# VH-VL binders against Large ribosomal subunit protein uL10m (mRpL10), part 10

Target 1, 224 residues: Large ribosomal subunit protein uL10m (mRpL10), of Drosophila melanogaster (Fruit fly) (q9vpl3)
Amino acid sequence: RGKINIQRPKAPHYERARVVAVTQPKYPELPKAKSCFKTRAERTQQQQENPYNEIIAREVRNWLDHSRLVAFFHLSSITADDIFRVRVQLHKQNLHLKSYGSKIIEQAVKNTRYEAIVPLFHSNHCIVFSPDPEKTAALLRIVRRVPQMVLLGGIVEETMLSRNQLVAYAQMPGLHAVQAQLVQTLSQAPGHLIQQLQAHQNSFVQVLDVHAKNQMNEETPKST
Key: E = the ipSAE of ESMFold2; O = the ipSAE of OpenDDE; V2 = 0.75 times the mean of E and O plus 0.25 times the DockQ between their complexes.

## First folded at step 23 (VH-VL; framework fv_imvotamab_arm2)

Design i22 (from i8 with heavy chain E102P, light chain D33T; at its last look DockQ between E and O 0.25; V2 from the best seeds 0.00; counts 0 for: pae E 10.0 > 2)
Fold by OpenDDE, look of step 23:
Structure i22 (fold): chain C 224 residues (1-224), chain A 120 residues (1-120), chain B 112 residues (1-112)
Amino acid sequence: as target 1 above (224 residues)
Amino acid sequence: EVQLVQSGAEVKKPGESLKISCKGSGYDFTSYWIGWVRQMPGKGLEWMGIIYPGDSDTRYSPSFQGQVTISADKSITTAYLQWSSLKASDTAMYYCARRDWPYGSSFDYWGQGTLVTVSS
Amino acid sequence: DIVMTQTPLSSPVTLGQPASISCRSSQSLVHSTGNTYLSWLQQRPGQPPRLLIYEVSNRFSGVPDRFSGSGAGTDFTLKISRVEAEDVGVYYCMQGTHWPLTFGGGTKVEIK
């Protein structure tokens, strides 16, 4: 009794195949759920016709100009609900998650110092803005829990940073902490210097005293 | 503190011209849109138009296009709404408001309003 | 133009009780950017409008926690968890997704 190969069933006889093909209920092709996600092309086309494009472009420029922290993210297969959740979390930290069309961004940054960011927006992307660069660590902490958000880079204090540089920046002590440390270090420096200078003088005096004592001992004639 | 201060109440006759003002302070006046909103007595809010004082880009609601003129003088951080010929139907409270860019393209700060009464 | 329909027109509420206001748009308010530009404004008697909620659910600065916004697409809700005397006024939804900007008709919140 030949082992029925369940993995590769032999093609049925031509007549049976024909009957099966004809009797297969033509399920109406489920209307391809118009992927609620308008193709990038459709979104781009709609953006071209939007009278708000120029207004939004100006807003983008304002965000860029008034933000001390800007982070760029790639979005991979993220749901609207997930985006909303992240947005709420970020907002609690005064971090503003925004998404713009590529054309809007291009228009916004054209002939500006930000023109170099345009290539980052060829895919699904979002931008996080903050007036506080100290929130970089908080931003990264929140985004780490969202695998669909991939950090591409950012702008901190008008400086473009790579992904790695932004991560490194987040690990640094805050400017105030660094300043405080610097002040502490600087305040200790004179004390140390004085101590070192005094130490050398004291050592020198000690050496001189020893020499003087030795000379006095040599000059004392052994009264036989 | 961000403030929008509007000109005082106006009583006019039909056919007269009118220009009311909205002065912004406490922020960069050139970087934010200023909108005008009409509120007829006992009625809701109606968007009229907006102006960007930085370059005087002006956009009107279709319903108000050609009916009013919106302008701004950035040197004195003031926006204007004007009529060439008032009608009785123009009787309303008029608000100026700043359109925000951080808060989802809404109006975050509002003037106190200017009451315009047009009666024969 | 986008028509914004608010319900109810009037909402008499007992102090300390919750209130809910609905706003429906004639079209989706989801912008091509993915943002939804729906805002809620409060207008107290004799005062200018005040921004309460922006982008559906975000409270504006200084707005009490008792105010919350929710919704998606065409259906939106403003909730007041515990109505206070100072909450008396007219509430408006506003859309900024489509040109021109449009307001709802308003909902009057009153104390019973």
Scores: ipSAE 0.074, ipTM 0.630, lowest interface PAE 2.7, mean pLDDT 84
Fold by ESMFold2, look of step 23:
Structure i22 (fold): chain C 224 residues (1-224), chain A 120 residues (1-120), chain B 112 residues (1-112)
Amino acid sequence: as target 1 above (224 residues)
Amino acid sequence: EVQLVQSGAEVKKPGESLKISCKGSGYDFTSYWIGWVRQMPGKGLEWMGIIYPGDSDTRYSPSFQGQVTISADKSITTAYLQWSSLKASDTAMYYCARRDWPYGSSFDYWGQGTLVTVSS
Amino acid sequence: DIVMTQTPLSSPVTLGQPASISCRSSQSLVHSTGNTYLSWLQQRPGQPPRLLIYEVSNRFSGVPDRFSGSGAGTDFTLKISRVEAEDVGVYYCMQGTHWPLTFGGGTKVEIK
């Protein structure tokens, strides 16, 4: 049987004490990341020692400049066989799956409007490039079967699009799709057109024949 | 279809100049690096250098710096490999190759080769 | 310069049997980008080289699946699961990670 008294504490007194405590700097001593500077120096030395990085960066810049569709994905662990199958399927649709390090991407997009994409490449990733923006729907259909590839967003016609905007873009009919539908509609009608022309041709010949007879009777006076 | 078509075989004497060509078609010539590779008779492959025809940025393997000149004329989609004075040791097959644009840092399409024979 | 050492120099193989070609680099081929720029080329008799495998294990378009590449760091292998008559030729590894670009010495695959 023990008695316990729980009284309502006066909250303002305790809240003022807690406010003072939380306004103090609470940066406990963090482990010093001595390897971080060493890693920065190693990255710089590696980039300077391999001029091949500039060649690769030009390749990336060229992909960005000549692709009207660019899609960025986070890439989870995937087997080499699985990624190869995806790459082949994408290639058949003129979709080109690539991966580059963040330093190469930074080098490629320096002093361009695309500098904002660099943070996307600090984790495991892949990029799909294509000159054909109408292939966005095909891209999304293929990668739907690949849960290891998670869409982050993209660039279409030099405009950056969020994930949702890119999905919405894929559902819109393009100008080329409208042109293709028009051509198919015209092609479906040639038999009917030919039949209508043949019927008109027969009617026209009959009218000309009657007209010619009428002109002969009116244009030949007998008196002279 | 990507194609690299090289100029025909050459028979030369030591001391003569020579310029062989590599014509690219089926792709945007100005947007891909073109490399040159030497294969001496019965030997393996040696990388000589690369050019980016879009701005004529040219880079040589240290072994070939100063030995040859690599150039390109983007108006006719053609890259060139040139010697000012041939030596008998220049007898070899010479290939041009395009970088493997969609699949990383490799040469994806190769010319048929130009055999250069230098003998007195 | 990075030395690429291929073994064997010659690989006589019975039709339908596997062939295995090794390539060892004098330094790691892992680039600062995380990619490993190791390629395999095939040169059939009288023909120019042809790309088979890029970035260690990726088959180039049109390359049959009997060709496979593997490896990491400094040690790489090209395997042909069942050698066919058309596979006769010289195979080269090539590295693009370090300047200058270098090739292995070649491995001749021939039918015995």
Scores: ipSAE 0.006, ipTM 0.491, lowest interface PAE 10.0, mean pLDDT 75
ESMFold2 (binder alone), look of step 23: mean pLDDT 93; pTM 0.950

Design i23 (from i8 with light chain D33T S39Y; at its last look DockQ between E and O 0.23; V2 from the best seeds 0.00; counts 0 for: pae E 8.3 > 2)
Fold by OpenDDE, look of step 23:
Structure i23 (fold): chain C 224 residues (1-224), chain A 120 residues (1-120), chain B 112 residues (1-112)
Amino acid sequence: as target 1 above (224 residues)
Amino acid sequence: EVQLVQSGAEVKKPGESLKISCKGSGYDFTSYWIGWVRQMPGKGLEWMGIIYPGDSDTRYSPSFQGQVTISADKSITTAYLQWSSLKASDTAMYYCARRDWEYGSSFDYWGQGTLVTVSS
Amino acid sequence: DIVMTQTPLSSPVTLGQPASISCRSSQSLVHSTGNTYLYWLQQRPGQPPRLLIYEVSNRFSGVPDRFSGSGAGTDFTLKISRVEAEDVGVYYCMQGTHWPLTFGGGTKVEIK
């Protein structure tokens, strides 16, 4: 008696298949909630007619103008709950996670120094704003734990940075640390200069002493 | 500290013109919307309109379009609500409010209100 | 215009007891940005309105933790866990998703 293949059962006889097909309960297709299938295009079209878009565009401009750190992220299949968690974490660091429609962004940055960011907003995206550029390292630390957030680039101190440049920036010592190092280096410079100047003098004195000793040895009469 | 200070109470007759004021302080006045809200005696709140003092962009609620004029003078950080001809039905408390752009686009700060009484 | 319907109109509450206010919008308040611009305001007698909650569930600065907001889409709730004497007043929901901005009719909270 051949082992009944439970993983790939043989197709039933045609008559049995017909009976099964006819007796299969036709479950009414759950009305696809119209709201879940609004195409990106339909969502975009609804955005165009909202008078609030201009108000929000101004908000975006204000964020750009008042932020010293701006980071742009692509969002890949992230849940609302995950976004909320990330938002809370970022907020604790005075980092503000925002999401805007592409049209709103376009309107906000049109004819501004920020117009170059428009191509970054063709897909699902979010923006993180901060008044403190020193928070870049904290931002990157937080988002590393969120694989759905992909860093695209950013603006730091009014300078547009690529992804790599932003990562490099985060690794640099803070301005104050650099300044402190500079002060330390500058404070050591006079000491080094003095040492170098004294080294030449000391070398000269040594050479003179050797010459003097040699002359004294030549003047010592061979008493034998 | 962010503050909105409104002008004092007004008693007027029907047909008279009126301009009340809302002065903002403690923040960048040009970067925040200012809105006006009407509250009739014993009634709820009604949005009248908003103005962006930075460029004087003004948006009215349809119910108040053409009925009032909202304006702002950024040089003295003051917003205005104006009637050309008052009606008895304009008797109400009027509030100005700031619209935040940083935290949820909320109206976070409110003036103390200006009572306008229009009686014959 | 978006119609905001609040229930109940009046809420007599015993001191120390919880209170709940409902707000329903005629349309979804979810903005295209994904944010829901629903606000709760408190107006004490003889005072201007005060912001309590923004974006459905966020407490504004200085607002006691006994106030909480919840909801989604068209249905929203403000809860007061333990009503205090200072909580007497009229509470309004407000939507900022659609123009024009609109308020609910208000709910009067009173002490029994």
Scores: ipSAE 0.733, ipTM 0.876, lowest interface PAE 0.7, mean pLDDT 87
Fold by ESMFold2, look of step 23:
Structure i23 (fold): chain C 224 residues (1-224), chain A 120 residues (1-120), chain B 112 residues (1-112)
Amino acid sequence: as target 1 above (224 residues)
Amino acid sequence: EVQLVQSGAEVKKPGESLKISCKGSGYDFTSYWIGWVRQMPGKGLEWMGIIYPGDSDTRYSPSFQGQVTISADKSITTAYLQWSSLKASDTAMYYCARRDWEYGSSFDYWGQGTLVTVSS
Amino acid sequence: DIVMTQTPLSSPVTLGQPASISCRSSQSLVHSTGNTYLYWLQQRPGQPPRLLIYEVSNRFSGVPDRFSGSGAGTDFTLKISRVEAEDVGVYYCMQGTHWPLTFGGGTKVEIK
């Protein structure tokens, strides 16, 4: 009486770790009386720590301003070795996996249109930056083998996208790739020409519709 | 094609002023911290300070606060290290270095160095 | 200031043999961002410093895979799996977690 099942769960415990983090109380810091005449050494130490945080915040701003693709992930419990392997794979595709504290993110996005992203960084997270928005498909392909990274959404070409919108964006072929594929199809043997042309025509029409909408967005000025 | 090109070697006497330069090219000069490093003859490396040319935010290592002036002119993409009155102990090789934010928070590109000799 | 202590001061090594350089900081280099800003630099004779390793273990672009970095907290190591003639020079660790930025004293690697 009292038999215990010692079998381990098959899936990682990342959902349980997420629930624990959410339910932990976060006490507000109570103000404490501060000495109004600090020593010079104490003021120098305080100033030194503050300047380095601003350096990091400027680097986050630069990442946001110079990345045409930014993807936000919730990060469940994962070993340091596993996340390192993912970072290396992403880096080969010019995809840069980073993590910053919420204080640093808040400083970085202050007075920008991206202030709404700050709540995403209150729990375990990671961010992927890239100058190349066409790498979105490679990003999603790599991370689908990493269930600990849960896509929350992203920014593409300065436009915030939901998770579903980012996945749909990743499935779009590039316009130049579609044009090259059409030329290649016309040079194929006659026996399959009609079927391949119909498939490429349907894909081409869908890409042109998205391109026309993207062209409309590019012609319309966006607020900073 | 990021490059940092420093001004040429200088021979000075104690008490003279000096301003050496570090010209950056091949990147957005205003978006990267530039740091200055001293290497005394036969010795290791010492950070002197850093500057963010976009707004001229300048931070000095405590040992060099008040000893040198670090500045930048973003219109000609150039950072400067300046002494108002040189000492013989200022004889050293001086390097500038860029802090990268794109591919690591690291000093990835270095100037060729400027040898400053202060003879008695 | 954070003191970075390197050992050994000099590492004469036979070509093709491994070399190992240690760096110890006087305080933890884990920043509040969760990153550890520990770097390794190489200075060949008569040349400016060159970045080898950033953030403990990441090789910089163009750095051969015989160079590797490891460590955590306050203790870090640069390893050269097979020393080649071009690896002669002085190696520095550097911390970027605490202000002011500081270097280790250097380790001279030379062929004996």
Scores: ipSAE 0.013, ipTM 0.531, lowest interface PAE 8.3, mean pLDDT 76
ESMFold2 (binder alone), look of step 23: mean pLDDT 92; pTM 0.938

## First folded at step 24 (VH-VL; framework fv_imvotamab_arm2)

Design i24 (from i23 with light chain N58E; at its last look DockQ between E and O 0.35; V2 from the best seeds 0.00; counts 0 for: pae E 8.5 > 2)
Fold by OpenDDE, look of step 24:
Structure i24 (fold): chain C 224 residues (1-224), chain A 120 residues (1-120), chain B 112 residues (1-112)
Amino acid sequence: as target 1 above (224 residues)
Amino acid sequence: EVQLVQSGAEVKKPGESLKISCKGSGYDFTSYWIGWVRQMPGKGLEWMGIIYPGDSDTRYSPSFQGQVTISADKSITTAYLQWSSLKASDTAMYYCARRDWEYGSSFDYWGQGTLVTVSS
Amino acid sequence: DIVMTQTPLSSPVTLGQPASISCRSSQSLVHSTGNTYLYWLQQRPGQPPRLLIYEVSERFSGVPDRFSGSGAGTDFTLKISRVEAEDVGVYYCMQGTHWPLTFGGGTKVEIK
């Protein structure tokens, strides 16, 4: 009884193969959930053909130039509805969620101070813009509830920040608070200096006083 | 307040040159596209082209390429539309419009229009 | 060039009644960014065009809530829930997704 080679089953007879091929349930290709996000490839192809991309690139540049807060996010599998919801929430805080193709971004930042951001856009991404850097905390609070948005980094006040730096920035007291603290610290400095300068003098006087008192006590004859 | 103010109505003869203007105010003129739109009498709107005053990048609609010249002087926040030789068919209302970059790239502000009449 | 087709050409409407204008594009207006740059403009008699709606459904500042935009891909609609006398004019759809920018032929809204 010939060992049935389970690893390489003999191709079924031509007729059987034909029947199997015809009877294979053509499962309707599940409508590829039109991922609201055209594949990177599709986006790239569309971008190559549209002269309007240069115009949009200028828009991106304007956003960068006029924003004091820019945050870059990776987008994992997110639905259009989810994006919309997030957009609405962000908009309420004067945060503007935008998505651009990588090619558009590259064109926009070419030969600019923003060229360093290009490597961040190799995947599905979105950008949040704001004229107010104080909104960083609000931004992070909102996106924390959106696991599909992964913070990559950002630009705050023309400074590029890593993810961790941006998080740290959001935790810092506002500029005014820091300034107030600085003023308070500076205002206290002269008093502290004076105290330190006088501390040695005061200590010396105290020691002298103790010495004087001790001498006086020694000179008082115990009138037995 | 953002405003676009266009030059006054023009009456010209065929073959004459013409330059009309659109002055922007109340915003950073160099950061927004300015476009020109033609409206022939009793007809619809037609985009002619757009210019970015910041670097004078100019884009023409194919139908208007070579027919007109769009320019801008950022020093006086003014955009221009000019013809080297007018035709009777150039009789129309011309509008300038600002294209924003913040709200869906919309054309949010429009000039009052310049009527150009070309007649023999 | 993208052809924008508006219907109807003329829309006589009774005051207080709704109006609806359709705009169809020859190609999809979905940009690679995912945005749809479809605009609605109003031009009153003797006036320049005015922006009403941007990105299909967003009302421009100062535009009354009786104006609404909807649609996707190639089919778009402007609705006026209750037409007022001041709404008389020509309405244009405009696409900004493809160069060159193109307008629809316009729809004239008139009061009966």
Scores: ipSAE 0.592, ipTM 0.814, lowest interface PAE 1.0, mean pLDDT 87
Fold by ESMFold2, look of step 24:
Structure i24 (fold): chain C 224 residues (1-224), chain A 120 residues (1-120), chain B 112 residues (1-112)
Amino acid sequence: as target 1 above (224 residues)
Amino acid sequence: EVQLVQSGAEVKKPGESLKISCKGSGYDFTSYWIGWVRQMPGKGLEWMGIIYPGDSDTRYSPSFQGQVTISADKSITTAYLQWSSLKASDTAMYYCARRDWEYGSSFDYWGQGTLVTVSS
Amino acid sequence: DIVMTQTPLSSPVTLGQPASISCRSSQSLVHSTGNTYLYWLQQRPGQPPRLLIYEVSERFSGVPDRFSGSGAGTDFTLKISRVEAEDVGVYYCMQGTHWPLTFGGGTKVEIK
């Protein structure tokens, strides 16, 4: 009918326009463009959020690369005056006290063997850098008088050292760099230590004594 | 002795290209950010951008992104600031400065400046 | 961008008298690391800028002890205890905590 014919032409145009808009390359293009642009936009925004952090991270990497001594500390609450005095004392010995956020440390050590240090920076901390590994003893002497700074470990001549290893390094006489390299070499040959442990484990009495002591100390039932 | 020595003054016409230089000496050029600062006649200082010559990582201030190109050639310890098409509004003094990482993360040494004059 | 507002615009001082320059930032300059990256630079007539103070209050090497910096958060001050003829020039504060790096508008110190 004339009304029906008029409605049919309008209906096909309206339906075709809506269906074409929904099914046009725009719709598949929009999801593609959104995903691609969103991915690019997200990367750009993430990179632009605070690019100064990347600049600081590069500075931390330079400290790590140019320091033969790096020491990590947990830092308890301390007044600004006290930390300033400690920084001045350290600076007189060519020891540089710094603090950085964990995100910056992660960026600085990305794709390096120092990635293992990242967990140390999840809590309040400070780092001491120095080009002079022989200053390790001076560092520990100064920090001994600062109970708010608790040594966690360090890096000497690009070698990761535990707290105890760093303290032992600091007390060795002579050239600390040579001594650190010797310790690194011995650590790379664990087979000799295993052989010594196996020789001590050949004694039944020694093993039984350890088990007896462990049983006397164990009071909790394993599963109840 | 740390030195940053910039190329000499330039007189150019609008539309011409220009590349000015900043040669660093007396330090490990690849381990320090180099920044470029503009000072228009009678005006203050404006950061343009910075570059890390060790890997050419370059960051621009938003006002200057797309307006200039910052680059470095570490083999000759030289950083560059370049325009593909100069405008009269580019007339200014341009300084390079290096950023230390040893003490305070500061811009400790500055070049002597390069005066760029763009006029018909 | 972080706006750095310096006052006064011009500071005429008598030789041997103190001068004080203020710098105010539009946001805190305390970085997430706890450090405050606020710098003071001096530009003598016809010369490039020269670093005076970094990290709010630390004097750069070779800077006379008559220059001192102070402040926290958003408000910072550069003081010259005894102004000398060589101190004539424009002084800029600069922040390094937020990108992009920005300068204050400058304060001209001159001898009256």
Scores: ipSAE 0.021, ipTM 0.550, lowest interface PAE 8.5, mean pLDDT 76
ESMFold2 (binder alone), look of step 24: mean pLDDT 92; pTM 0.940

